# VH-VL binders against Chromatin structure-remodeling complex subunit rsc1 (rsc1), part 3

Target 1, 111 residues: Chromatin structure-remodeling complex subunit rsc1 (rsc1), of Schizosaccharomyces pombe (o74964r206to316)
Amino acid sequence: KPLSSLEARAKVIMRQVRRYRDGSGRQLFAPFERLPDPRMFPEYYQAIEQPMALEVIQKKLSKHRYETIEQFVDDFNLMFDNAKSFNDPSSQVYRDADFLKNYLADVLRLE

## First folded at step 16 (VH-VL)

Design C2 (from B3 with light chain T53K)
Fold by ESMFold2, look of step 16:
Formats: structure tokens, C-alpha cells, sequence
Structure C2 (fold): chain C 111 residues (1-111), chain A 118 residues (1-118), chain B 107 residues (1-107)
């Protein structure tokens, strides 16, 4: 089936955010691709009420679970906010979540 | 408890490829970020690169043209290959865990000395 | 690449003394700075992350401070088990880089 306009727009946004590399060439998005394994990171699931990662967002998109682009963006922001909630502010993943949240806002503004 | 163990030949001839394996036990390489580092005898540490839990990699630009890091999930192993070695590549090689992209290493292997000599 | 410079190269001290180690970066690392301890024949041990946050199970006598380009590790009262080499690492940008170490040895 052809992609809806929502699905096409969401995929463009995902690609832009996923491909980001900083000035040192470091990829930022890798931690957000998949949920932490509950067996390896049980403390994450004790602290985070609504786990979110790109794999979950992609599944929801393929199942047509998003009625608006804003709902899709809310899940992206939830993913980044979870990382900022769970991780120490001095960690690389916290910094990257904060940066990518702002970057997502810029991507949406310029679209 | 998580354990990391480096293994591979202790002696490599100049111009050949250095090949090492990091075996991770008590945890999962699909959940961790595994880095390779090296320390020439009596000197400081140099970061070689990382393989993310997804299998993608980033490398130190000084070594990028010669280095490959890969993983085999079924064996719980991360490999390091460094091509075209010289005496300058003689070092203790470490694998280390960054649990979830924190920027620091909480578990290290014991290290393995690789000597490059004819 | 960010060059990390540690000083002094060596300190000869007795247990009970206060230790102050310096780490300078060639450009700001914005407190994305970590300290490790390494004993002979062993891998490094994580002490401090984020310039000042002690890792799990690290004794309170270890503290880190600093900002920008200048960072300090302090051991308030040196214990026999603290004789080792200490390294700083920045994680502000790739490549991650380390100082060349400060050896703290028994007098």
C-alpha cells in the first residue's frame, strides 16, 4: 500500500533525526533505536512509566496508530524525555537527547 | 557479573593484520556499547573506536583507514581488526563497556599485550 | 582532537597526605570529564564522571572539580590502596582522549 501523507512526512522526519552526526563525526541517535533489554536494565523499567524508542514508533506507524503528526512528535519527545529522566545530566546520552529534541523542533519548523 | 576478556595472538608481524576478540559474559553485547582502546607500554590510553548495540561503528580518525570493529551476537564476541601494523601499534589492547552511551567505561577487560615485531 | 595534559607526572607521598592532580584540556570540555585509577598490570577503574560525580562504591575521599579547560582530582587523605596512576578522559567529542597520567607513588 502507498504511504499516507502522514506516514510519508513521519518517515522524512525520522530519517533526518536518525542520520544526524555532530561536528566530530559522532552519531547521536544509536541509543534511541531500540528499548533497553528488561533483563539487562530492569531499573529502567522501574523508573520509566512509558518506555519509548524508535522501534516502538516505527511499529506504531506501520500499524497506523498515529492520527496526527503531533502524536508522532509526542512519542519522539517522550523518548528523549525518558532518556533525560533516567540518565545523569552529565552523561553523553542525556546531552544527546537534549540536543536531538531541539534538532527535531528545528526540523519541524523548517518543513 | 559482567566480564570482558580479550584474546588473540600476542605477536604480529609488521604489515600484517592484528586481530583480537572481546568475549562478554554475564551480560549481553546487544545491550552494551563496546569500545576498543590501547595503551603502549608505559604510556597513556588511546581510544580506537566503538561498536554500538545496533552494530554501527565510530572510529578514531587517526586509525579509521585501518580499523574494523564488528560483533557476533551468537558468540557474544566483539572483534577488532587493525591492518598494516607497525611497531607503533605495539600496546596492551582493552575492550571496555559503556553501559548505555554514558561517555565513560565502567567495565574493562584485563587487557592483552600485542607486540608488532619481525 | 582535544589534547589532555596532566600534571605533575609523578608525586611521591605518604599515607594520610592530601593529593591534588591537575588535568588541562586544549579546549573546553564543558565538564564532560572522567577520572580513572590504574594499578600495575590492571585495567583502569572508573572513579569520577561529569568532572565531579563519584562512581558507585568510590570512597568519599575522592573528589573532582573544575570546569572549562581545567580540572582537578583530589584525594583528601591518601590511603595505602590509593597508590596508582590516575588518568583523565574527556567525552565532549570524538575521539575520546586521555591524559598521559599522574603516578602517585609511596615515598
Amino acid sequence: as target 1 above (111 residues)
Amino acid sequence: QVQLQESGPGLVKPSETLSLTCTVSGGSIDSYYIHWLRQPPGKGLEWIGVIYHTGSTDYNPSLKSRVTISKDTSKSQVSLKLSSVTAADTAVYYCARDRWNQGWFDYWGQGTLVTVSS
Amino acid sequence: EIVMTQSPPTLSLSPGERVTLSCRASQSVSSYLVWYQQKPGQAPRLLISGASKRATSIPARFSGSGSGTDYTLTISSLQPEDFAVYYCQQYNSYPYTFGQGTKVEIK
Scores: ipSAE 0.846, ipTM 0.924, lowest interface PAE 0.6, mean pLDDT 93
Fold by OpenDDE, look of step 16:
Structure C2 (fold): chain C 111 residues (1-111), chain A 118 residues (1-118), chain B 107 residues (1-107)
Amino acid sequence: as target 1 above (111 residues)
Amino acid sequence: QVQLQESGPGLVKPSETLSLTCTVSGGSIDSYYIHWLRQPPGKGLEWIGVIYHTGSTDYNPSLKSRVTISKDTSKSQVSLKLSSVTAADTAVYYCARDRWNQGWFDYWGQGTLVTVSS
Amino acid sequence: EIVMTQSPPTLSLSPGERVTLSCRASQSVSSYLVWYQQKPGQAPRLLISGASKRATSIPARFSGSGSGTDYTLTISSLQPEDFAVYYCQQYNSYPYTFGQGTKVEIK
């Protein structure tokens, strides 16, 4: 079964954001692949109202929970915003979240 | 609390492969970024590489061709392999935890000395 | 790679004195700078992250400052347990790199 236009577009966006590497070849997206383990990061779930990660987005996508590409993008932004909210601004993950959020915006702009 | 412990042979012959294991307790390695570092006797620290919670790895370019980091979640262990060793690879080897890609190491193993000698 | 240079190599002081350690990067590390303390036979211990954030359980006498390429670790009043080697590390870019360390020894 062919992907819907929304799904196809979403997957292209995801791929582009996920594959980004900085000048040193470092993977930036890895921290956002999965939700933190609640057993190891209970404070994350206390602090973050709506946890979000790529695995969640992918599940929502596969289950056709996104009606618009904007809803999909909103979840991506939420994912990065959560990271910026939870982590210290001096942390690498915070910096990477901030960068990838802007990168996502650029990807969308250049579509 | 989280604890890390390095283990492996303390002596390796030149040209052979150095193999170490980092056992992590008090937490899940699938929730952390585990780094390997080393410190030659009387010298500073060198970053070797990292394995992500997803299993992805990054290595120091100076060692990339010789280094392999892997993990076994079922055993809560992270492995370091360094091939083609020379005397220059003699060092105390540390594994250290970065909780979630913060950029710093909050927990360290006690380190294990590996001497490369014929 | 970014080269981290610490100074002085060794600092001989007495308890109670103010300590100032320098860490210089070959290029800006944008405050992505960590300080560690290492005592003989022990692994490094995290002191300061993000150039100025004191780690949990680190005494208030330790403080970090700086920006760009120049950073400082300060111990307001040196305690006997503070004699050790101090390392700075940048996490601005891979590979992570450390300074060569400053040894704070008793005079």
Scores: ipSAE 0.909, ipTM 0.955, lowest interface PAE 0.5, mean pLDDT 96
Fold by ESMFold2, fold request of step 21:
Structure C2 (fold): chain C 111 residues (1-111), chain A 118 residues (1-118), chain B 107 residues (1-107)
Amino acid sequence: as target 1 above (111 residues)
Amino acid sequence: QVQLQESGPGLVKPSETLSLTCTVSGGSIDSYYIHWLRQPPGKGLEWIGVIYHTGSTDYNPSLKSRVTISKDTSKSQVSLKLSSVTAADTAVYYCARDRWNQGWFDYWGQGTLVTVSS
Amino acid sequence: EIVMTQSPPTLSLSPGERVTLSCRASQSVSSYLVWYQQKPGQAPRLLISGASKRATSIPARFSGSGSGTDYTLTISSLQPEDFAVYYCQQYNSYPYTFGQGTKVEIK
C-alpha cells in the first residue's frame, strides 16, 4: 500500500534519526522508543505535561494525524525536550536528547 | 523493591562457555537497562555490555566476538554467555541496572564468582 | 578506549582525616564521571555522578570535582565506615571504563 508524500517523508526522517550510532558504536535512540511505564516511573507523569515517544509518533502517523511535516517534527522535538526537562543535565540520556535534536535539524536541512 | 540476583556455575573449564543468569524481581526487565560487568579478584571492574529495554544490545569491543546477552521476559531473566573462556575470564560477575540510560548503575546484584580452571 | 588511572593506589589514614583521591582519564570525559565505593565481599555503591552530584542518601562529607581529564573525590572527615576501595567510571563513550581503584585503609 502506497504512503502519502508526508508519510513517506516522515518515515525516512524517523529511520535516519532512529538508526544513529556515535563514533564508539553506541546507539542513542533506545530511551526514546517507548514511554516510561507509569507503574515503574510515576514521577515522570507528574513532571511531564505532554508525554511523547516514538511509539506515540508512529501511532499518530499510522492514523494520519499529521497534516504537515512541521507537526511531525514538533512531536519529535517535544520528545527530546521532555527528556532534557526531566533528566539531570549530566546524564547520558540528556546529552543524547540534545545531540539528536540537533541531528534532526541537520537531517531536515539536507532533505 | 527492585532486586538483581546472579546465578550459574562457579567453575568452568578452559575453552568452554561461561553461562550466567540475572533474575530481576520487584520490577520489569522491559523497563530497565541491564548491564553485565566483571571484576577479577583483587582488580578493577570491566564493563561487558548492555541489553536495552527494547532487547537490542551493545558490547565491549574487547569481548564482542565471544559474548551474547539476551533476555527472557517470561522468566524475568537476563542471560550472559561468554564463549572460549581462559583463566583471564576468572572474575566476580555482576549484573547491574541503569534505570533509564543515565550512564551509571543504581542497583547491583551481589555478584557471583566464576573460576576458569582445568 | 578511554583509560582511567587512579592515584594513589593505597591511602592509610585515621578516622577524622581528609581524603583526596585522584582519577585521570586518557582523554576528556566532559564530566561524564561516576564514583563508586566498594567494601570487601560487596557490590559497588554509587556515590557521585556527573563528576559532582551526590547520589541519593550519600552523606555530605563526600564531594566530587574536576573537569576534562582530571577528577577528584574528597571525603572531608573520614568515618570508620568509609574504609573501602573507591573506583571512578567514565560514561562519555563505550566501552564504559573504570579506574583500577584506590584503597583507603585504616592506619
Scores: ipSAE 0.844, ipTM 0.918, lowest interface PAE 0.6, mean pLDDT 92
Fold by OpenDDE, fold request of step 21:
Structure C2 (fold): chain C 111 residues (1-111), chain A 118 residues (1-118), chain B 107 residues (1-107)
Amino acid sequence: as target 1 above (111 residues)
Amino acid sequence: QVQLQESGPGLVKPSETLSLTCTVSGGSIDSYYIHWLRQPPGKGLEWIGVIYHTGSTDYNPSLKSRVTISKDTSKSQVSLKLSSVTAADTAVYYCARDRWNQGWFDYWGQGTLVTVSS
Amino acid sequence: EIVMTQSPPTLSLSPGERVTLSCRASQSVSSYLVWYQQKPGQAPRLLISGASKRATSIPARFSGSGSGTDYTLTISSLQPEDFAVYYCQQYNSYPYTFGQGTKVEIK
């Protein structure tokens, strides 16, 4: 698959997931935009083997580090899984990560 | 340790704008969700709104038309503005921290009383 | 918005007694429920999150339980420093809402 086609598809997927708002208009994706500040969240980097965030994914995409759309999706799922691993299951961010992971799967299914 | 402290005028006239500042120390406001809440004397708590680590905001629908929350990262300050105040807006105002959108507030300011009176 | 109702409004007890506070939501909050303690002239203090998770440095005598619309805060043996107002808060949906509080006072 052409790299340009991959990038275009990835951007559409990212846009769909990022723009999701719940019934109250809450922005679910906000916690996943950037890696947490290691000064404020040192325990995150102790617990998470491969930190991931949208900013990282975007950089990888722009640098043509993804050969397949599956690799791109894997990083997205890793991002959400990291949040679920690090945060308490009773937390809102955990719930949102779980929801968005499923939402991503739905977005892909409906392509 | 993270600390929050509310500051601003304790007296506001009706129809004017209430303006408060939350100063956060021991951490970075660009890493936290900072919420504003209030408590009328002898009553319960009301959630006013939140500013994300990214700068996005959400407000209580009951106050949305009158509320603005913003922040100044360089000063480590979060601001609350509430316009067109009435006596009903008299309360102790709190800012509180939610660490990475957990849903609860683990650190609170001591609160500041704002009285609306002519 | 989700309305949170606490009961009873006031509870008069003696040290050593078991305390049971109730919090009811107008609709399910799916265990996204927080308990706070507030003493006069102070800000609320986090006690329990996620309906049953005790916060750091909170004594073991405090416990939370419940699901759906009904939740309970229990103090196994009331201590002198526990006399305060207790609030529940839901974070299932915006806007976040609080109960009106239960005052635990000395008998």
Scores: ipSAE 0.925, ipTM 0.961, lowest interface PAE 0.5, mean pLDDT 97
Fold by ESMFold2, fold request of step 21:
Structure C2 (fold): chain C 111 residues (1-111), chain A 118 residues (1-118), chain B 107 residues (1-107)
Amino acid sequence: as target 1 above (111 residues)
Amino acid sequence: QVQLQESGPGLVKPSETLSLTCTVSGGSIDSYYIHWLRQPPGKGLEWIGVIYHTGSTDYNPSLKSRVTISKDTSKSQVSLKLSSVTAADTAVYYCARDRWNQGWFDYWGQGTLVTVSS
Amino acid sequence: EIVMTQSPPTLSLSPGERVTLSCRASQSVSSYLVWYQQKPGQAPRLLISGASKRATSIPARFSGSGSGTDYTLTISSLQPEDFAVYYCQQYNSYPYTFGQGTKVEIK
């Protein structure tokens, strides 16, 4: 089945944010691709009420669970906010979540 | 707890491929970020690269054309291959864990000396 | 790449003394800086991350400070087990880079 206008836009946004590399060539998105393994990171699931990762967002998109682009964007921001909530502010992953949240906002403003 | 151990040949001939293995015990390489580093004699530590928990990699640009990092989850192993070695590649090689892309290494292997000579 | 320069190369000190180790970056690393300790025949040990945050189980006598390009590690009262080599590392950008170390040895 063909993509809806929403799903086509979501896929473009997702690709753009997912493939970002900084000026040093470092990929930023790897930590956000999958949820942490509960057996290795049980404390994450004790601290984070609504875990979110790209794999979850992709599944929701494929199942047509988003009624608006704003709902899709809310899940992206939840994913980044979870990382900022769980991780120390001096960590690379916190910095990358903060940057990617701002980058997502910039992508949305330019469309 | 988590332990990392490097293994592989201690002597490699010039122009050949250096091949090392990092065995991770007490944890999962599908949940962690494993880095390779080296320290040439009389010099500081040099970052070689990382394999992310997803299997993707990033490498030091100075070595990128010659380096491959890969993993074998069934053996809990991360491999380093460095091709076309010269005497400049003589170093103690370390693997180290970054738990969740924090930017620092909380566990290190003991290191293994690799000498490149004929 | 960002060059990390540690000074001095060697410090010869007695137990109980205060020691300050310097780490300078060729450009700002925005406090994305780590300190490690390494004793002979042992793996490096994480001491400080984010320029100033002690890792778990690190004694309070270790502290880190600095910003921009200039960072320091301070040991307030040097203990016999603190004689080692200390390395700084930046994680502001790839490639990650390290200083060449400061050896703290007994006088």
Scores: ipSAE 0.844, ipTM 0.916, lowest interface PAE 0.6, mean pLDDT 92

Design C2 (from B3 with light chain T53K)
Fold by ESMFold2, fold request of step 21:
Structure C2 (fold): chain C 111 residues (1-111), chain A 118 residues (1-118), chain B 107 residues (1-107)
Amino acid sequence: as target 1 above (111 residues)
Amino acid sequence: QVQLQESGPGLVKPSETLSLTCTVSGGSIDSYYIHWLRQPPGKGLEWIGVIYHTGSTDYNPSLKSRVTISKDTSKSQVSLKLSSVTAADTAVYYCARDRWNQGWFDYWGQGTLVTVSS
Amino acid sequence: EIVMTQSPPTLSLSPGERVTLSCRASQSVSSYLVWYQQKPGQAPRLLISGASKRATSIPARFSGSGSGTDYTLTISSLQPEDFAVYYCQQYNSYPYTFGQGTKVEIK
């Protein structure tokens, strides 16, 4: 199953953002890999209208559900915005979501 | 109702490997971030490292060459191994939970003293 | 790594007194700061996160403030159960680091 130009570009972007480590060697992306377990985090699903995580984005990509790169980027930003909506601004996950949104914009500029 | 409990030998000989287990009850180790910390007697706390819910890890650079954190989901356990121990590794060892990558620890084990001595 | 320095190392006080504990970071931690209380033989207890937010069930006599490199924990009226060691922790960057503690003792 050959990759379109869109899907090839999306995979490159996804890899770049996913692998980011800060200057202290800390990985930032781990919280965004999977959706929270509904049994452990039921309140998340009561508060967040459109849950999004990398696993969902990867599935949509493999099923050719993105028509434009902008739609793919919108899901990435939704994922980060959900984290900022659910978590306190003083939390590490909020800060990391905010940083990764900006980092995604940088990656897009180079692509 | 989440509880964490450290277990393992309280006495370890120099140059050997310290091995501890954190058993998590009332929750899921595939949903939480489990950290290891230690506190030498009468001193402050030192962060050892974390295992993320995905199974990946990050370690304190001061210990990175000697430390491995791993998990066994079937036993609800997170393990700490610290190789080539010396008397400087004598401490109370804690496992602690960060529920959703907040940056702070809301649940701690009771701690277990490990003494490194001949 | 970010060095956290607490002062004073020890305070001897009576119940009812007001306490101010200092925590200074070697570089800005942007309010990514936690306070813990630890009693002898016990694990640390979370008091304050985000420099100023009390954890669940923490009495209102505990408050945190500060920004940048300088942070304080205030206990407005010491109770008998407040005699303990207090630690600050930064979560701005790895490794997470702790101050050496301030011991609050009964006079």
Scores: ipSAE 0.827, ipTM 0.915, lowest interface PAE 0.6, mean pLDDT 92
Fold by OpenDDE, fold request of step 21:
Structure C2 (fold): chain C 111 residues (1-111), chain A 118 residues (1-118), chain B 107 residues (1-107)
Amino acid sequence: as target 1 above (111 residues)
Amino acid sequence: QVQLQESGPGLVKPSETLSLTCTVSGGSIDSYYIHWLRQPPGKGLEWIGVIYHTGSTDYNPSLKSRVTISKDTSKSQVSLKLSSVTAADTAVYYCARDRWNQGWFDYWGQGTLVTVSS
Amino acid sequence: EIVMTQSPPTLSLSPGERVTLSCRASQSVSSYLVWYQQKPGQAPRLLISGASKRATSIPARFSGSGSGTDYTLTISSLQPEDFAVYYCQQYNSYPYTFGQGTKVEIK
């Protein structure tokens, strides 16, 4: 089934991006695993129109909300873009978001 | 707002395990990166390690073999364990918050002195 | 690890004077540089992040500049409450590392 194929492909992509570690072994993806707690980050939800995180993407995937792999990738990019929009460019999370966005693009190119 | 406070024995014998607790109030440790640092008397600061909001940890390579950082969300506490201590581990130990992996520490505990001595 | 070196080790000045503190990294830290102030018996206090961004509630007299391997903390007019030890920290890579500190003391 094309949808099952999509899901399988998406999971491989997610695994690759999530597993990335820098030279020091640091896990870059951690900040993007789940949405920020609204109680701790109320300003995030004031600033970001469409919050996105891996947990949301996984839920959408499991519910077959993605019709194409491009839609899946769009949410991944949105997740990173939101982090870059919300955080200071001098922050590590901003840097990591930018890196992982490019890394995702590389992963896709190697398919 | 957010407050951190270190607690634990101020005296540890050589070869024993140093154990400290960081209690975080005014926020959720499941939303923050909590770091441990130390400062020997009259010296500079050394980064020990970090526990992510997800529970993952990273340690300073110089201490990795002896350090364990963990957390108890129900108690809003982060723990530091440093095994096989020597006099060189005598220091003021701090826990500090990094809000969302920014790279800097905006809130610190007041620090707790741990002396390693027989 | 990246070694951070601060200079001078001690600086003796009078209130009202301009203060310039140096922080040098053994390799580029790409402006991922933090400055802290520490007074005796207290924890460090965040001053500047990202090499040049003042933290909340930090007086305008504090400013940070630099890039690559060389960074500077400037106090435009030293106030009595500014006498302390100042540390720089890089967060370009793990492990995070600090300079050895510069003590700003009263002349």
Scores: ipSAE 0.925, ipTM 0.961, lowest interface PAE 0.5, mean pLDDT 97
Fold by OpenDDE, look of step 17:
Parts: C-alpha cells; structure tokens; sequence
Structure C2 (fold): chain C 111 residues (1-111), chain A 118 residues (1-118), chain B 107 residues (1-107)
C-alpha cells in the first residue's frame, strides 16, 4: 500500500529530526521517542495536559488522523513544548527540546 | 526509592574483559538513563558511557573501542563490558541514574572495586 | 573534550568557616555544571545542578554560582559533616567530564 503524500513527507521530516547529532555525536531525540511511564513520572501527567511523543505521532500518522502537514508539525512542536514546560531550563533535555524545535522549523523551511 | 547496585568480579587479568552488572530497584530502567563511571583509587571520576531508555548508547571516545553497555529490562539490569583491560583500568566502578536526560546523576550505586592484576 | 579544573586541590579549614571552591572549564559550559560531594568509601552525592540549583535535601549553606567557564561552590559555614571531596561536572557536551576534585579537610 503506497503512502500518501502527507505520510511520505511526515516520515522524511521525522527521520531528519530523529537522526540529528550534535558536534560531540550525542543523540538529541531519544528522550522524545516514548511517553514517560506514568508509574515513574506521575507528576508529568499531572502537569502536562496533552502528553505527546514520537510513538503517539507515528500512531496518529498510521491511523490517518492528520489531515494536513501542519497538524503533524503541531504535534511535534507540542512534544518539544511539553518537555520545555516540564523540565528545568538547566536540564539537557530542555535544551535539546528547544534546539530540536528550532531545527524542525529549519527543516520545514528548507523543504 | 530507586537503588542501584554494582556487581561482578573484583579481580580481572590483563587483556581480559571486565564485566559488571548494575541492578536497579525501585524503578524501571526503561524510564531512566543509566550511566557508568569509574574512579581510580585516589583519583577523580571518569565518565564511561550511557544507555538510554530506548537502548541506544553513547560512550566516552577514550574508551569507545573497548566498551559495551547493554541492558536486560526483564532483570532490571544494565551491563558494562570493558575489553583488553590493563592496570590503568583498576578503579571503583559506579553506575548512576539520570532520571530523564537531565545531565546530572541523582542516584548512584555504592560502587565496586575492580582490580586488574596478573 | 572539555577539561574541568578545580582549585585549590586541598583546603584545610575549621568548622564555621566560609568555603569557596572554584571550577574552571576549558571552554564555556553554559551553566550546565554540576557539583557533587564525596566522602571516603561512598559514592558521590548530588549537591548543585545547573550551576546554581540546590538538589533536594541539600542544606541551604551550599550554593553554586558562575557562568561561562568559571563556577564556584560556596559553603557559608562549614559543618563537621562537610569535610569531603567536592567535584564539578559539566554536561554541556559529551563526553561528560569532571574536575579533579577539591578536598576539604579539617585544619
């Protein structure tokens, strides 16, 4: 079954953002692959109104829940915003979320 | 409360492989970033590497060619292997937790001394 | 890698004195700096993260400051239980690196 134009584009964007490594070779995207375990991070679900992670985005994509690429991008931005909202600004994950959000914007601009 | 405990042989011969296990209790290793560090006697700390909650790893470039970190979620264990050891690898080895890629370690194991000697 | 240099190597003081420990990075670590305390036979204990954020249950007498390449850990009034080795660590980039430590010992 061929992918829709939206799905194909979304997958290219995801791949590019996921694969980014900084100058030291560090993986930036790993924290955003999956939702936090509610048992280990109950405070996350108390603080974050709409949890988001790549696994959720992929599921929505596969179920054709995105009508536009903008809706897909909105979820990506939500994912990073949630991380910035929940984590200390001095944390690595906060910094990485901020960077990847801007990187996503750059990826989209260069399409 | 989360607890980490290192275990493994305290003596390893030169050129052999050092193998240690970090057992994590009070939490899920699939929710944490588990790091390995070491401290030679009377010396400072050296970061060895990390295994992400996803299973991905990053290593100190100085040790990358000799280091392998893996985990067994079913046993709540993270493993460290360091090959081709020499006397310079004698140290107290620690596993430590970074809760979610914060950048600092809030929980540490007690450490286990590994001596490399013939 | 980023090299972390602590000074002084050893500091001999009496209880009640003010303690100032320095940590210098070979390049800016942008306040991604951690302080640990380690006592003999024990693992390091988290004191300060993000250069200035005191960890849970850490006494108020401990404080961290600094930016760029230069950071300081201050103990406003040294207590008997504070005699230990203190390490700084940067998490600005991989590999994570530590200073060589400053030993605070009793005079």
Amino acid sequence: as target 1 above (111 residues)
Amino acid sequence: QVQLQESGPGLVKPSETLSLTCTVSGGSIDSYYIHWLRQPPGKGLEWIGVIYHTGSTDYNPSLKSRVTISKDTSKSQVSLKLSSVTAADTAVYYCARDRWNQGWFDYWGQGTLVTVSS
Amino acid sequence: EIVMTQSPPTLSLSPGERVTLSCRASQSVSSYLVWYQQKPGQAPRLLISGASKRATSIPARFSGSGSGTDYTLTISSLQPEDFAVYYCQQYNSYPYTFGQGTKVEIK
Scores: ipSAE 0.907, ipTM 0.955, lowest interface PAE 0.5, mean pLDDT 96

Design C4 (from C1 with light chain T53K)
Fold by OpenDDE, look of step 16:
Formats: structure tokens, sequence, C-alpha cells
Structure C4 (fold): chain C 111 residues (1-111), chain A 118 residues (1-118), chain B 107 residues (1-107)
């Protein structure tokens, strides 16, 4: 079964954001692949109202929970915003979240 | 609390492969970023590489061609392999935890000395 | 890679004295700078992250400051347990790199 236009577009966006490496070749997206383990990060779930990760987005996508590309993008932004909300601004993950959020915006702009 | 412990042979012959294991307790390695570092006797620290919670890795470019980091979640162990060793690879080897890609290491193993000698 | 240079190599002091350790980066690390303490036969211990954030359980006498390429670790009043080697580390870019360390020894 062919992907819908929305799904196809979403997957292209995801791939581009996920594959980004900085000048040193460092992976940036890895922290956002999965939700933190509640057993290891109970404070994350106390602090973050709506946890979000790529695995969640992919499930929503596959289940046709997104009606618009904007809704898809909103979840991506939420994912990065959650990271910026939870983590210290001096942390690498915070910095990477901020960068990838802007990168996503650029990816969308250049579509 | 989280604890890390390095283990493996303390002596390796030149040209052979150094193999170490980091056993992590008090937590899940699938929730952490485990780094390997080393410190030659009387010298500073060198970052070797990292394995991410999802299993992907990044290595120091200076060692990339010789280094492999992997993990076994079922055993809560992270492995380091360094091939083609020379005397220059003699060092105390540490595994250390970065909780969630913070950029710093809050928990360290006690380190294990590996001597490269014929 | 970013080269981290610490100074002085060794510092001989008495308890109670103020300690100032320098860490210089070959290029800006944008405050992505960590300080560790290492005692003989032990692994490094996290002191300061993000150039100025004191780690949990680290005494208030330890403080970090700086920006760009120049950073400082300060011990307001040196305690006997503070004699050790101190390392700075940048996490601005891969590979992570450390200074060569400053040894704080008893005079």
Amino acid sequence: as target 1 above (111 residues)
Amino acid sequence: QVQLQESGPGLVKPSETLSLTCTVSGGSIDSYYIHWLRQPPGKGLEWIGVIYHVGSTDYNPSLKSRVTISKDTSKSQVSLKLSSVTAADTAVYYCARDRWNQGWFDYWGQGTLVTVSS
Amino acid sequence: EIVMTQSPPTLSLSPGERVTLSCRASQSVSSYLVWYQQKPGQAPRLLISGASKRATSIPARFSGSGSGTDYTLTISSLQPEDFAVYYCQQYNSYPYTFGQGTKVEIK
C-alpha cells in the first residue's frame, strides 16, 4: 500500500532531521529517538506534561493520527521543546534540541 | 546509585586487540550514554568514544579505525575493543556515564590498567 | 580538535588559601566546559559543568567562571581534601578533549 502524501512527506522530513551530523560528525538526534525510561527518569515525567519522541511520532504516523503536516511538525517541535524544558541550557542535549528545532524549520522552509 | 566497573586483561601484546568490559549496575545502560576514556600513566585524559542509549556510536577520530564500542543490554555491559595496540595504548581505561547526553560524566568506573608489552 | 591548556602545571599551597586554576581553549567552547577533580588512584570526580554549575554534593567553595576560550576554577579556601589534580574538559565539539591538568599540592 502506497504511503499517503502526508506520510511520505513526514518520512522525508524525519529522515533529513535524523541524519544530521555536525562538522565533527557527531550525531545530534539520538537522544530524541526514544522516550526516557520512567524507571530511570521519573522526574522527566513529573516535569514534562506531554512526553514526545520519534518513536511516538512514528507510531502516530503509522496509525494515521496526523491529519495535517502541521500536526506532525508540532510534535517534532514539542519533542525538542520538552528537551529544552527539562535539561540544563548548558547541556549538550539542550543545545542539540535547540539546533535541531531550528534545523527542522529550515528543512520545512526549503521544501 | 549507578556504578560502573571496568574489567579485562591487564596485559596485552603489541598488535593484539585490547578488550575491556564495563559493567553497569544500579541502572539501565539503555538509558545512559556510556563513554570510554583512558589515561596514560602520569598523563591526562583522552576520550575514546561513546555508545548511545540506542546503540549507535561515535569515536575519537584519532582512534576510530581501531576502536569498536558495543553493548549487551541483557548483561548490562558495554564493551571496548581496541585493535593493533602499541605501547602508546598503555593506560588506565575508564568507562563513564553521561546520563542523557549532557556532555559531562557524573559517574566513573574505578578504571583498569592495561599495559601493552611484549 | 580543540586543545585545552591548563595553567599552572603545579600549584603549591597551604590550607586556607584561595586557589585559581586556569583553563584555556584553542577556540571558543561556548561555556561547554567541565571541571573534574582527580586524586591519586581514583577516577575523576565531576565538580563543575557548563562552566559554572556546581555538581551535586560539591562544596560551595568550588566555583567555575569564564566564557569563550578562558575559564577559571576557584577554590575560595583550600581544604586538606582538595589537594588533587584538576582537569578541564570541553564538550563543545567532538572529540571531547581535556586539559593536561593542574596539580594542587601541599606547600
Scores: ipSAE 0.899, ipTM 0.953, lowest interface PAE 0.5, mean pLDDT 96
Fold by ESMFold2, look of step 20:
Structure C4 (fold): chain C 111 residues (1-111), chain A 118 residues (1-118), chain B 107 residues (1-107)
Amino acid sequence: as target 1 above (111 residues)
Amino acid sequence: QVQLQESGPGLVKPSETLSLTCTVSGGSIDSYYIHWLRQPPGKGLEWIGVIYHVGSTDYNPSLKSRVTISKDTSKSQVSLKLSSVTAADTAVYYCARDRWNQGWFDYWGQGTLVTVSS
Amino acid sequence: EIVMTQSPPTLSLSPGERVTLSCRASQSVSSYLVWYQQKPGQAPRLLISGASKRATSIPARFSGSGSGTDYTLTISSLQPEDFAVYYCQQYNSYPYTFGQGTKVEIK
């Protein structure tokens, strides 16, 4: 497969961000794998205009909905920004969203 | 509305496997983060580990070699297995919910005492 | 791992008195700190998260403060139902760790 293809590049980025573990061995990405269940978290859908999670990004990628890598990255950042908007600033998931957003930027610089 | 309930044997022999079940009602274990903790009689709490809504786990390094946490979504159950038990494993065992990885536990089971004795 | 140390181990007080409980971490936990109340034969009850944010339905007489390594829980006017053991927990890193507890008992 050509190394420059959008799909190949997006999959590399996803794997690197998804597999991150901090110095204590804690996985950070688990909250971002799936959308919250609307039945369990109705308030999430009242507060968040455009829900986003890895499962949505993966579907969009498989359906060739991204024209550019920047569109893919925008959805990743939307996912983290939603978590920071919804959750208390003192929560672990807020801190992890903030960290992973910076980590994504680092991954992108290494392509 | 959400309720957690621990169940399992109250007595376990040394060197055997401690096996407990946490049943979650009024909610979904595919939406929540279920932790196991324990408290030796008259002492403080120790975190054992977590199973994430997606089924992956993280464990306390002090117990990692002996512990397995798993879930069965169809039964709304989370299990704890702790192998090779000794008297030091005698404790009240709790399951607890972290609502969407906040870092704190808002719902706890009532706890179940497990005594390790021959 | 981060060691949480609570002091004093026991307080003997009367209803109406002010309670101040201390929790010290072996390294900074950056306000990723929880307080729980536990009565005999019961599971812990969430009081405060993020060092200072009261959980839902927790009375205003409970307050938390502190930063870095040093944290306090204050009960401004002790009620009969407040006699219990109080634990702090950090969620800065795994493993989550708890203090050994401070028992607040009737004098």
Scores: ipSAE 0.849, ipTM 0.925, lowest interface PAE 0.6, mean pLDDT 92

